# Ledger of designs, part 68: miniprotein binders against q53ft3

Target 1, 195 residues: q53ft3
Amino acid sequence: MFGCLVAGRLVQTAAQQVAEDKFVFDLPDYESINHVVVFMLGTIPFPEGMGGSVYFSYPDSNGMPVWQLLGFVTNGKPSAIFKISGLKSGEGSQHPFGAMNIVRTPSVAQIGISVELLDSMAQQTPVGNAAVSSVDSFTQFTQKMLDNFYNFASSFAVSQAQMTPSPSEMFIPANVVLKWYENFQRRLAQNPLFW

## First folded at step 7 (miniprotein)

Design pA12
Fold by ESMFold2-Fast, scan of step 7:
Structure pA12 (fold): chain B 195 residues (1-195), chain A 85 residues (1-85)
Amino acid sequence: as target 1 above (195 residues)
Amino acid sequence: SPESYKRAIRYAEFAQKYAELIQRELEKGDPELYEEALRLFRKAAELYLKAAELYEKGDKEEAEKLMEEARELFYEALELYEKLK
């Protein structure tokens, strides 16, 4: 139903469904991420009166996820871009022991999508400064990111066939990624506000 | 240089011309492959035009980077178009 994109990384199109109404994408090495794009694949729309609340989580000092609401995606606005660089440090959240190093914390953040009633979503307030507000800035960034991703992906086709089967690995055909990119870029060129 | 600016404009015009030719053929052949070629030609034209703007502003380094990116997309599109023609 959903996709998640970080510039310079492989697009994720298979969210882990953790509940009937909840989907998660893992973001490894999240300290290097500045922006993330969440979008609907276009194959399955939300039921009437429903949409998706988009959350970001990072591990706290105890390794527990701290969830923050970034924004929303709906049938009418099926994609959004978020700036997370300020959020992953617990912006403004200093504890007396904030300088203490936990020996081991996971470097994996998550994007969560919760399918909710539009009325419920209207009563929620996203974290400030997460959404990219300028249309021109948004379009320029998105185009640059799509170009970077396309160039990177096209340069790194599978260099070797994987001989060892991995049950935990997912296979995403290259043509599916390229077709999505082409459709997205075409729609962006026709209407930059389609997302 | 003035010659670099003129070259960028000329290449943008070529890319736009090919995009127009592909658009006219879109209804006749395999729409998916023609759409792919059309997208690449239009992207190349956009980058060539941006390069021309940067040359005019004196940002030679960034302009040359965009010229190279546009050139790669132009030839990729041309290769696809020749297969469809």
Scores: ipSAE 0.000, ipTM 0.053, lowest interface PAE 28.2, mean pLDDT 66
ESMFold2 (binder alone), alone request of step 8: mean pLDDT 83; pTM 0.791

Design pA13
Fold by ESMFold2-Fast, scan of step 7:
Structure pA13 (fold): chain B 195 residues (1-195), chain A 87 residues (1-87)
Amino acid sequence: as target 1 above (195 residues)
Amino acid sequence: SPESYKRAIRYAEFAQKYAELIQRELEKAGSDPELYEEALRLFRKAAELYLKAAELYEKGDKEEAEKLMEEARELFYEALELYEKLK
């Protein structure tokens, strides 16, 4: 249903479903992460009147999880970027993950998504400074995201001679990906809001 | 417990809302309606079992309620997987 992207890392598209309404992504080496993007894959929309509340959890000094509300994703706004650097230690928001027996390791943070009623979400306040509020910060992250995507896509490039033909499998020439990347990069440098 | 009752009601609501979503998509489907109908059936059955589990939690029959919660969960996950295949 959901994807999670961190600049410089492989995109995650297989969330662990821990309840009917709750999904979790693991973020190892979380202290090196400044921004995280949460997005809907577009295959399954939320039911009418529902959306996703996005939470971030990190281990406190006692190894206990501290869950904080970052923001929301909805059918009308299916992606969001969050700044997780600088979140306050030991300060938790009211969260739906309190009853979950989620295994934790000291070096691993988590992104949690709880499917909730839009009316319920409207009554909740995300932690301050989690949403990206700076155009410069957003531009910097977008640049790193583009670099990550290009490097990831390029890692799958093989010569035409090594491809096994299959009518059900589609191949995209590597130079098409490169041209897209270069065009987007140029456009972004000229105007960060060009799309 | 009161918490278990509330959880069962919440899960029933989610299953019902997914069923409503699929019902609307089924009305637009030009091909392969059987897969939509199967997903719809599974979400509706999951909702029914969650509601029955809530009733059993209120009556204090925790063991039977937990069995229905597990059965409903399996059907709910099966319905989600089927829905993802429908694109």
Scores: ipSAE 0.012, ipTM 0.523, lowest interface PAE 7.9, mean pLDDT 73
ESMFold2 (binder alone), alone request of step 8: mean pLDDT 84; pTM 0.815

Design pA14
Fold by ESMFold2-Fast, scan of step 7:
Formats: sequence, structure tokens, C-alpha cells
Structure pA14 (fold): chain B 195 residues (1-195), chain A 86 residues (1-86)
Amino acid sequence: as target 1 above (195 residues)
Amino acid sequence: SPESYKRAIRYALFAQKYAELIQRELEKAGDPELYEEALRLFRKAAELYLKAAELYEKGDKEEAEKLMEEARELFLEALRLYEKLK
């Protein structure tokens, strides 16, 4: 039903369904994550009057999960970008031994999606600064994702003279990737919400 | 418990809402038989969740929990079947 994306990692499209209305994605090494994207795959739409509440969970100093509401996804807005940096307990500890209270905390966080009625969702308040509400912050994040993707894809480019035919492999011309990248950057500069 | 009653009502509503969605797509489906099966399963799950809610109110926790588990299996199978149809 849902996908979860972190820049530089493989996209997750197979959430663990822990209840009829609840789906979870694991985020290992979450201390290195600044942003997470949650999106609908388009295979199953929400029924009329329903949507998804998106939660973030990290282990506290005792290893117990702390769940925080990040925001929402709906049929009308099927993807959302969330900033999770700054929501993590123990960040910014000032005492040399203060951080020692959390040194044994597991490094795995979770994204949770709860299917809810839209009327119920309207009554819920996300934690501050979780949703990417600033156009500048959204543009910076999107630009970093574009640069990372383009650089990664380009690292695999080979000339036609270097290609050995393989029926199990698919090739995309590098110039097509470049044209997409340039067009996306141009459109993003004109309207950050064009997608 | 009041919590168990609320959960049963919630899951009944969700099963009904998914059934309504599938009903809308049924006539546009390339394989109407599989859509009909998913619809049947969601409708049966909704029926069992509602009956479980009634039993929780009457204090018959043991029978209610049995129906909740039966309804859950039907709900999850319906959702998996519906996903395969796309």
C-alpha cells in the first residue's frame, strides 16, 4: 500500500502490517537520517473519507518506543516529506555523562502509518517542525535528492562500445537521464510543487 | 473492555469502507470474480466485527475475541487479494 524512502538507501515498498489499520517500516541507523518520504504506491487508494496518519518512533534510553505524529497522506496528497532530525531523544545532550544514559539505545527507528477517518485526522496535531513546511527547506532537500540520484546513476554509465548484451539487464541511455535531470531542475526552480 | 469494543467498531467501519471502494471498481474490473471475492471477504469481516462489538457490550469476552480473530483473518486476506488485482 505504502512506500518509504530515505536518500541514499533502497526504497522500501513492503510495510509490515501489524494490525488491520497499521503499517510499519523499519529505519536502521536512524541517527544518520534527516528526512524521510512516505508515499502511496497507487495500487490501493484510500476509500472515501479515509487517509493515513504518519508517525515516527525511536527508542528511548530504556529501549521503549516513543511515537510522534509527523503528518498525513491522503488520496489528494499521496506523498509527504518529513524532517526527523531534531525529534530524536538525547540529541544535543550537553553533559559529558548525559549521553551515556542513551549509549545502549537501539539504533532502529520506525515509521508507522495508521489508517484513519479524515474527520479524526483533522483533530490531530503533528509535532512541531516535522513536516517540511518551508519552501526553501523543501527545495534544498529535493535538490540534494536529485543530485544524489543523478550522480549515482551516472556512475554506472557505459558507452555502447563497452556494452556486452545481457537479456537479464536493462540499460537507460545516459543522455535521457541528463535530460530528465535538467528538466526537473528547471521546473523545480519555477514551481517547487510541480510534481 | 471499552477499548476492545471501540476497536471492533473501528475495524467494522474500515472493512465496510474498503468494501464500498471495491464495489465501485467491480464493473470496471478486468477480472470481476477476484474483485467479487475481495468484496465478499470485507463484507463478512465487517459482519463479524459488528457481532464481536455486541458480544463485548454483553460481557461475552471469550466469544467476542474469537470473532475478532476470525474477522481479522478475513480482512487481511481481502486486502492482500485486492492488492493483487492491480
Scores: ipSAE 0.442, ipTM 0.812, lowest interface PAE 2.6, mean pLDDT 75
ESMFold2 (binder alone), alone request of step 8: mean pLDDT 85; pTM 0.832
ESMFold2-Fast, scan of step 9: ipSAE 0.000; ipTM 0.179

Design pA15
Fold by ESMFold2-Fast, scan of step 7:
Structure pA15 (fold): chain B 195 residues (1-195), chain A 89 residues (1-89)
Amino acid sequence: as target 1 above (195 residues)
Amino acid sequence: SPEELKKYKRAIRYAEFAQKYAELIQRELEKLGDPEAYEEALRLFRKAAELYLKAAELYEQGDYEKAEKLMEEARELFYEALELYEKLK
């Protein structure tokens, strides 16, 4: 139901579902990542009264995950950009992934999404350094990201008649990508902070 | 105990989540072109919600072992329903 994008890397649209309400993306070589974009795909909206809490996890010196709350995505705000390069070591935030604490591969971080009630999300405080630095920088980055993602995804578009069945591959309809791009671009033009 | 209260609340939240997905699919059935497959996903989400609610009742009654078993069964049905629903769009 979610996508994860890092500038200069292939977009991920196949999150690992680790519980009925929890999804994870792996971020290999995370030391080279400055920003991560998390977004909802157009096919499955959140149920009414629910949204997604977005967490970031990196392995500590013992290989144990340290989870931090970055922010939220909702039906009304289906995309968010996070700066992870400036996150400082410290005590992990309270998080629903406690039962998922396992030793991780060094240099591989994770984005976790927990589907929660909106009222529960409103009571949580994201890590301060995850916020964007300025509106102008955010708008410029977001526009470049949108153009890059749309152009890349469109390069793989095929008609239904040209599709070859593959049990290991995931496909999304090209018109869903186009509708997402158009809607996001329109909303960005109206309010750069609609995220 | 505080731990028993947490398990009860977790079961209620999972039941609500499954119920909301069932409601969403019910609304989409009128608009989408494969009613038989959507009906199966709807059935599985509704069954998962029913089992989560029953687990909550058992936690409240102190029958921890039966509650945990129903939570596991509900989880399996929820995953099957979600996988099926994702393939349909």
Scores: ipSAE 0.000, ipTM 0.142, lowest interface PAE 19.0, mean pLDDT 69
ESMFold2 (binder alone), alone request of step 8: mean pLDDT 83; pTM 0.771

Design pA16
Fold by ESMFold2-Fast, scan of step 7:
Order: structure tokens, then C-alpha cells, then sequence
Structure pA16 (fold): chain B 195 residues (1-195), chain A 86 residues (1-86)
């Protein structure tokens, strides 16, 4: 349902589903991560009245996970970019991931997505300035990230005749990636804050 | 417990909302046949969650947990199938 992208790394599109309403991405070597993008794949929308709360977790000095609310994704705003470099030493936020607070590897952080009612999400406050706040900085970073993702994804394009049967793997048509890229570029050019 | 009942009802609501979403998407795209199995599984999960809620009212926690697990398996299977089809 969701994708997670870190600049310079392989995009993740296979979240671990840990409850009916909870999804997790692992982020190894989190000390080197400055920004993370969370987005909906666009193939499965949220049901009416629902959205996703996005959380970030890192292990503290005692190996205990610290969860912070970064923001939200919805059908109307299906992607968000977050600056996490300033949050790695912050205090924890109220979070729904109580029993899942164990990080086995000390250098691995997590992105958590909790599917919630929009009314419940409206009552929550993300930690200060996790979202990128400078329009120029955001536009420049987003353009570089977008180009990197498109170039990476397109480098794996194969014709149907060249596909090797693998029943455990999913494939995304190259034209879907191209259409997403073109649509995002058009919207970004019209309004850098459309996201 | 009251919390077990509320949890089962909420998860039944989630399964019902996903079933409604798939029904609407299938009607819009004309791919009803391809989405039929995912729709069936979400509806069955919702049914089992509602039955689990009734067992929670009756205080049969062992049967409650069993139905919750069965419903969860169907919910996960339906979601996986829906992701593959869309």
C-alpha cells in the first residue's frame, strides 16, 4: 500500500504488516539518514474517512525504541517528505505501537504507518518541523529525489518477453512509474507545496 | 471484556470499509471478476470479527481469540490479493 524512500537507497514498497491497521519499514544505518519520503503507491486508496499517521522510531542509548509522530498521508495528500536528522535525540510522542517497541538491531530505525480515522488524526500534533519547511530547499531536494527514483526504477525495466517467472515477486509496469513522475513534476511546477 | 468487544467491532468495520472500497473500484473499472475473491475474503473477515464480538459479550475468551486470529488471516490474505490485482 505504501512506499518509503531514502535518498541514495533502494525504494521500499513491501511494508511489514504487523496488525490489520499497522505497517512498518526498517531503516538500517539510520545515523546517515537526513530525509525520508513516505507515499501511497496509488493503486489502493484509503477507505472513505480514513488516512495514515506516520511515525519514526529509533533506538535510544539503552536500546529502547522512541516513537515520534512525523505527520500524515491521506488520499488528498498521498506523499510527504520528513527531515529526521534533528529528531534522532528527541523525546518520544504518544504512539499506538506499544507492544511493537522492540528494535532488535541497535542501528536500525523504523517508519511506522497506522491507518486511522481522519477524526482521530485531526486530534494529533506531529513533532515540530519534521516536514521540510523551506520551499526552495524542499523543491530542490524533491527534484533530485524524484530524478534519482525514476532513473533507478527505469533501469530495471524489462519487456514481458524477457520476464523470468517468479511467483513470489510483484512487478510495477514502467509506464505507471513514468505517469507518476510526469504528474508529480507538473504539480510541483504549479505549486511546490501541493504535497 | 468491553475492550475485546470494541476491538472486534473496529476490525469488522475496517474489513467492511475495504470491501466497500473494492466493490466501488470494481464497478468503476469493470474488473469485478478479478476483484471477486478479495471482496469475498474481506466480507468473510468482517463476518468473523462480528461473531468474535458476540463471543466477547458472552465471555468466551478462548473462542474469541480463535475467531479473531481466523479473521485476521483472511484479512491479510484479502489485502495481499487486492495489492496484486491493483
Amino acid sequence: as target 1 above (195 residues)
Amino acid sequence: SPESYKRAIRYAEFAQKYAELIQREAEKTGDEELLEEALRLFRKAAELYLKAAELAKEGDIEKFEKLMEEARELFYEALRLYEKLK
Scores: ipSAE 0.000, ipTM 0.281, lowest interface PAE 13.8, mean pLDDT 71
ESMFold2 (binder alone), alone request of step 8: mean pLDDT 82; pTM 0.797

Design pA17
Fold by ESMFold2-Fast, scan of step 7:
Structure pA17 (fold): chain B 195 residues (1-195), chain A 87 residues (1-87)
Amino acid sequence: as target 1 above (195 residues)
Amino acid sequence: DIEEKLKRAIRYAEFAQKYAELIQRELEKAGDPELYEEALRLFRKAAELYLKAAELLKEGKYEEAEKLMEEARELFYEALRLYEKLK
């Protein structure tokens, strides 16, 4: 039903179901993540009057999950960008995943999505004021990600050819990176949420 | 809490019915009709069991209701997994 995207990583489209109304994505090496995008795939809409509350969880010093509300996704706003870098402890906070007693690997964080009534969601306040939810914001983030990747890859691709090539070393031509960038940019112009 | 369990059973039945309606509409355009048909069957069965569990809760038959709720939950999970494969 949902997808989760982190810059520089493969998109995740298969959430783990932990209850009828609860879904999670695992985020290994979460310390290196600044932003995460949560979006609906468009195949499974929410029932009328329902939406998804998006939570972030990381292991505390005792290895127990600390859940924080990041924001929401709905049929009317099917994608959201969240800044998770610098988030503080949600100690003592009430959350729908608390009763599930979910134990996590020490280096792995999670994104949780709880399907809830829109009225209930309206009564809740996300942490840190870092949540940004709109198609425009998602398009801007994606464009910045594309620009960053292209610039990063190009800076390496212009390096000199090796004098003694190693079979274990792989090289990507700069024109392949350019073709990828142009193709992705065209697809974004056609449909900002195509991926 | 009986009241909360009853509300949950009805809510989950409604979810299963809504997803079944969506799959039914997509079935005519299906590239893999067997997968669509299986997901539809599972959602319909889950909805049926959640509604039956709600009836049992109203009758005070809590152990029977709990058993049906667990069976419905497993069917709902399986149906949702199959539906996620449909594009």
Scores: ipSAE 0.000, ipTM 0.244, lowest interface PAE 13.7, mean pLDDT 69
ESMFold2 (binder alone), alone request of step 8: mean pLDDT 81; pTM 0.764

Design pA18
Fold by ESMFold2-Fast, scan of step 7:
Structure pA18 (fold): chain B 195 residues (1-195), chain A 86 residues (1-86)
Amino acid sequence: as target 1 above (195 residues)
Amino acid sequence: SPESYKRAIRYAEFAQKYAELIQREYEKTGDPRFLEEALRLFRKAAELYLKAAELYEKGDKEEAEKLLEEARELFYEALRLYEKLK
């Protein structure tokens, strides 16, 4: 139902279903993670009147999970970006995973998704030390990342006359980078979750 | 227990809401009859969750847990079938 993306890692699309209404993704080496993207795959929508509350957990000094509410995903806002680098160890929130004794290795964190009534979700407050972004914000972030990458790559462009014939080095033509950039923008405009 | 009762009611609500979603899709598109089995399984799961809740309230914990497990199996099967057919 859901996907989880961390920059520099393979996307996860196979959440572990731990209850009728609860899904979990494992995040190994979580100390290196600054942002997590949670999104719906588009194959199964939420039933009417329902959405997903998104939680982040890490093991405390006793190996017990500490859960924090990051935000929400819904049919109307099917993806969100969360900044987790600002979260403090040992700060737990009230959470629906309280009856589940999920304990992981010290270096492995988890993203939890609890399917809940929209009315119930409206009564909940996400942690104030994590930044939350919508699909629109994700599209803007991705566009800015693409622009920065293209500008950076283009700054190394050389004419054919400036190229040294080096068999140990690979070169990518600037027009190939531009074509990839344009194709990615087109795909992103059609479906922000195409990757 | 009161907690087990509330949990069974919540699970029944989820199964009912998924059944409503599939029925709405069926009515809106005019076909797919192929979603009928998923709809049937979600409805059956909802009925068993509600029966489990009634048994928890009456203190028949062992029978309630048996029905909860049967409902859970049907719920997961319905989700798998719904995913497969979409």
Scores: ipSAE 0.055, ipTM 0.564, lowest interface PAE 6.8, mean pLDDT 73
ESMFold2 (binder alone), alone request of step 8: mean pLDDT 81; pTM 0.766

Design pA19
Fold by ESMFold2-Fast, scan of step 7:
Structure pA19 (fold): chain B 195 residues (1-195), chain A 86 residues (1-86)
Amino acid sequence: as target 1 above (195 residues)
Amino acid sequence: SPESYKRAIRYAEFAQKYAELIQRELEPSPETEELEEALRLFRKAAELYLKAAELYEKGDKEEAEKLMEEARELFYEALRLYEKLK
């Protein structure tokens, strides 16, 4: 189905299903998040005529969710990068001075994905500037995410001498991760939109 | 309703496409049994979604919605198995 990626955090691939066509990811400590990537997993497509509407939700001063449409993912565009930093406080009611009166508790936002007809999606208006539209900006952000993933994966690399037999775990050789990273960088340089 | 009919058809198409992808990827492996189970569940879900579409057309909304829920459970169990094996 779907994945959600934030720089410096573990990728999420197990969305909570809240309806037949609706999925959510929890984003704890959302005030530290500037960008979020939403993508489709593997090669599994949407049925023809369908796509996913991507929403962002954060708790208001009363703890109730405020949902905003960020954009869409489709078979033709199976991944999207969204800038959410401007949405957390740019809507007027949530600003820095208000936070001074609040007991510091874990704040949790959500990414919601609703599987909808493309015709229905075309009638909706995403919040302004949430989607990263610049190819240069997209390429640079993608490179940073790639670096983050490679560094994270490499942090678990062990030498063959340090391996203990463990049938309950899957191991990927570090050189395979490096080859994937190099190939992806080359592919991205040739066509930033192959994503 | 026309929308319920269209939804049932679209979800049947989802299940059929997943089944097709699994079928094309099947090869002799220790995981073949689990992939075959996922394939069986996706095909069964597609079958139930198509039956639900027929019931919506006949105006039997209550029975159609029951089949939609049964198909949904099978679909996401199949998807769980499929994603686990990738």
Scores: ipSAE 0.000, ipTM 0.102, lowest interface PAE 21.3, mean pLDDT 67
ESMFold2 (binder alone), alone request of step 8: mean pLDDT 83; pTM 0.756

Design pA2
Fold by ESMFold2-Fast, scan of step 7:
Structure pA2 (fold): chain B 195 residues (1-195), chain A 86 residues (1-86)
Amino acid sequence: as target 1 above (195 residues)
Amino acid sequence: SPESYKRAIRYAEFAQKYAELIQRELEKNNDPELYEEALRLFRKAAELYLKAAELYEKGDKEEAEKLMEEARELFYEALELYEKLK
């Protein structure tokens, strides 16, 4: 159902199912990991009204797992990026995975996914700075840049009657600027990274 | 720069969303070889954008910008494949 990606490593798509509603990925050599991406494969959507709570666990100084809530994935938001570097130890036995004895090497961390009701998930608070996605701000910024450029370029528009031929001057028709603006805006709506 | 970090994370997020779309098509078993290549490229782009974010956070702007450009090239290569598969 799920996949896990770490920069520079093979993508994991075969989570270990440890309960009907619980899945884990092993992260060996976790001290070298800064970010983890958790995503849904898309073959099996969550049942209506359900989503996935994403947890991170690493061994403490005694080798015992310590689980922390990172965030959530849902059918409407099927991928999330988490910063795990700098996370502190949390409480263990109160987490959904706290009742399971997970044996692992001292250098191996885990990502855990618990399938839960959306209403239940809405009442939970992830650790402060683990989730790092803020989509709206970039899209708004890009739209402002687009508007600013169009307004700037349009401020130099002159009619053909006002143009004086000069070998050292280049002219861009206003129609070309408008077509660029419309094309850019259309592409931005489909994919903010097209530029 | 916090803004450069957020931009790199945002780019990684979009690359992953496109990879998810390709993964769904691949699992429907329609011309798997072409979808597999697009999936590989989108995932590689996401990895490089994440690495760039880490470098921006560490203050290594020059290396981060290099990875951003490499990731951008892979992302658009994958997008060209995706357009052909539509």
Scores: ipSAE 0.000, ipTM 0.206, lowest interface PAE 19.6, mean pLDDT 68
ESMFold2 (binder alone), alone request of step 8: mean pLDDT 84; pTM 0.801

Design pA20
Fold by ESMFold2-Fast, scan of step 7:
Structure pA20 (fold): chain B 195 residues (1-195), chain A 85 residues (1-85)
Amino acid sequence: as target 1 above (195 residues)
Amino acid sequence: SPESYKRAIRYAEFAQKYAELIQRELRKLGDEEEAEEAIRLFRKAAELYLKAAELYEKGDKEEAEKLMEEARELFYEALRLYEKG
């Protein structure tokens, strides 16, 4: 259902399903992470009247997970950016992952997504300043993400002389990547939240 | 327990809502056979979750937990098919 992105890292699109309504992404070396993007893949929308509550957990001094509510994703707002720097020493919030609390490996944090009724989500309060609401911060993060993607995609570009025909492989022309990047930059400049 | 009953009902609701969603979006998924199979599996999972809820209410936890596991396998397979379609 969901993707998780950290600038400078490979995107995760295969969440660990830990219950029918609960999904988890592992974040190794989380102390180097400032921002996390959570988004819906677009293949499976939420059922009507439902959305996703997004939680962050880190191991405390005893290795026990401390869960904090970051915010929400819905069919109407299918992506969100969260600042997690500064949350790593905070108090835990109320969370639906109680039965899934286990001793965690140090330096590995988790993003948890709980599929919930919209009415239930409306009664919950995310930790302060976790959601990136400023257009400037969102634009800066998105530009870094685009630069990373463009550089990654361009690293797979091959010259005419280096191409080996393979019917099982997909090739994207470098100029198509550039045109996509230019169009995305233009759209981002017009509406930073068009995603 | 009351919590086991509520969980089974909730999971039945999820399976039913996913089946209804896919039914409405069948033609947008590009593979009608995979979408129809996903619907069938979600509906079967919902049926088993509802039967498990009934057994939890009657106090037959062992049989209820067996049906919950069978329903979970069907739910996960349905979701996998939908993600790939």
Scores: ipSAE 0.057, ipTM 0.552, lowest interface PAE 6.9, mean pLDDT 72
ESMFold2 (binder alone), alone request of step 8: mean pLDDT 82; pTM 0.793

Design pA3
Fold by ESMFold2-Fast, scan of step 7:
Structure pA3 (fold): chain B 195 residues (1-195), chain A 86 residues (1-86)
Amino acid sequence: as target 1 above (195 residues)
Amino acid sequence: SPESYKRAIRYAEFAQKYAELIQRELEKTGDPEKYEEALRLFRKAAELYLKAAELYEKGDKEEAEKLMEEARELFYEALELYEKLK
């Protein structure tokens, strides 16, 4: 139902279901994580009147889990980007994971998603300014990667365009690369999580 | 216990809300047969969760837990079927 993305890591699409309404993603080496993205896979929507509350948990100095409410995902807003760096304070927010025996290792944090009634969610306030509309560093990196790939492929295509084709070599028309690049940029601008 | 009762009621509400969602899609698309099985399974799951809540109130914990597990299986089966139908 849900996915979790950290820049530079493999996307997670298989949350551990710890209750019928509760899902968890593990975040190993969380000290190196600045932002996390939570999104719905788009195949199964929430029933009307329901959504997902997104929580972040880390082990405190005593090894006890501290859960903090980051924000929400809903059918109308199926993805959210959260800044988790600096949220490692000693006090947790009110949360539905209190009695869960979820294993905590010292260097592993967790993202928790609790499926809740929208009326219940409306009465809760996320901690600090965790929610962001975009992850600037991630989007900037992705844009630079796309630019470098397009420039490399276009340069190569131009160099090969004036040469006689060899049966053992493959050539991609430059306009195909351009169309892919433009489509990818357009989709990335609309939703950084489309890919 | 009060907590087990509340949890069963909440899960019944989830199943009912999914059934409502499917029923609204049914009304929009005009194809009742497409959603019939998923709707039936969500409704059955809700029924079993409500029955489990009654048993928790009566102190029949063992029977309540059996119904909770059966309801959970039906709920997941309904979710998997609903995913395939979109």
Scores: ipSAE 0.000, ipTM 0.218, lowest interface PAE 16.4, mean pLDDT 68
ESMFold2 (binder alone), alone request of step 8: mean pLDDT 84; pTM 0.839

Design pA4
Fold by ESMFold2-Fast, scan of step 7:
Structure pA4 (fold): chain B 195 residues (1-195), chain A 86 residues (1-86)
Amino acid sequence: as target 1 above (195 residues)
Amino acid sequence: SPESYKRAIRYAEFAQKYAELIQREAKELGDPEAFEEALRLFRKAAELYLKAAELYEKGDKEEAEKLMEEARELFYEALELYEKLK
């Protein structure tokens, strides 16, 4: 349903489902992260009257999660960029994850997405300095990351003559990467805010 | 508990809303059979969540929790199938 992107890292498109309405992405080495992009893949839209509340969590000195509300994604605004560098020592906010038994690794931060009614989301206040308010900066960042990912992935392409690796190695056909890239560029041209 | 009842009702509502979304999407695309299996699974999940809520009200927690788990499996299967078919 969702994707998560950090500058200089490969995009994550497989969130861990921790409840019917809750999705989590792990962010290893989170102290090096300044910005995170959260977006809908466009394969499954929200039902009418629903959207996603986006949370950031880091482990405190006791290994306990501290959750902070960053903002929202909806069918009308299916992507958002957040600055998290100022939040890593902040006070926790009201969050729907506290009632759940979420397995947490103490050294890893998380992005959480809670699917909620739009009326419920309207009553919530995001942390005041998390949202990035420039569409142009977001579009520029997205295009550069898209090009970086495609170029990086294609640099590992192997010929059919090289197809006897160890059993633990996985290969993705180069044409699959190309199809993803072309589809994503087409979607960006139609709606820059889809991602 | 009251919290378990409310959770079951909320999950039933989500399954129902996803079923409605799929029904509307298939109808608009002119392909009424495209999402039939996903629609069936979301509807079945909703039925089981509602039955679990009834059992929580009656104090039959063990049977309610069994139905919640069965409904959850169907709900996740429906989401994966919908993503694959779309």
Scores: ipSAE 0.193, ipTM 0.658, lowest interface PAE 4.9, mean pLDDT 74
ESMFold2 (binder alone), alone request of step 8: mean pLDDT 83; pTM 0.822

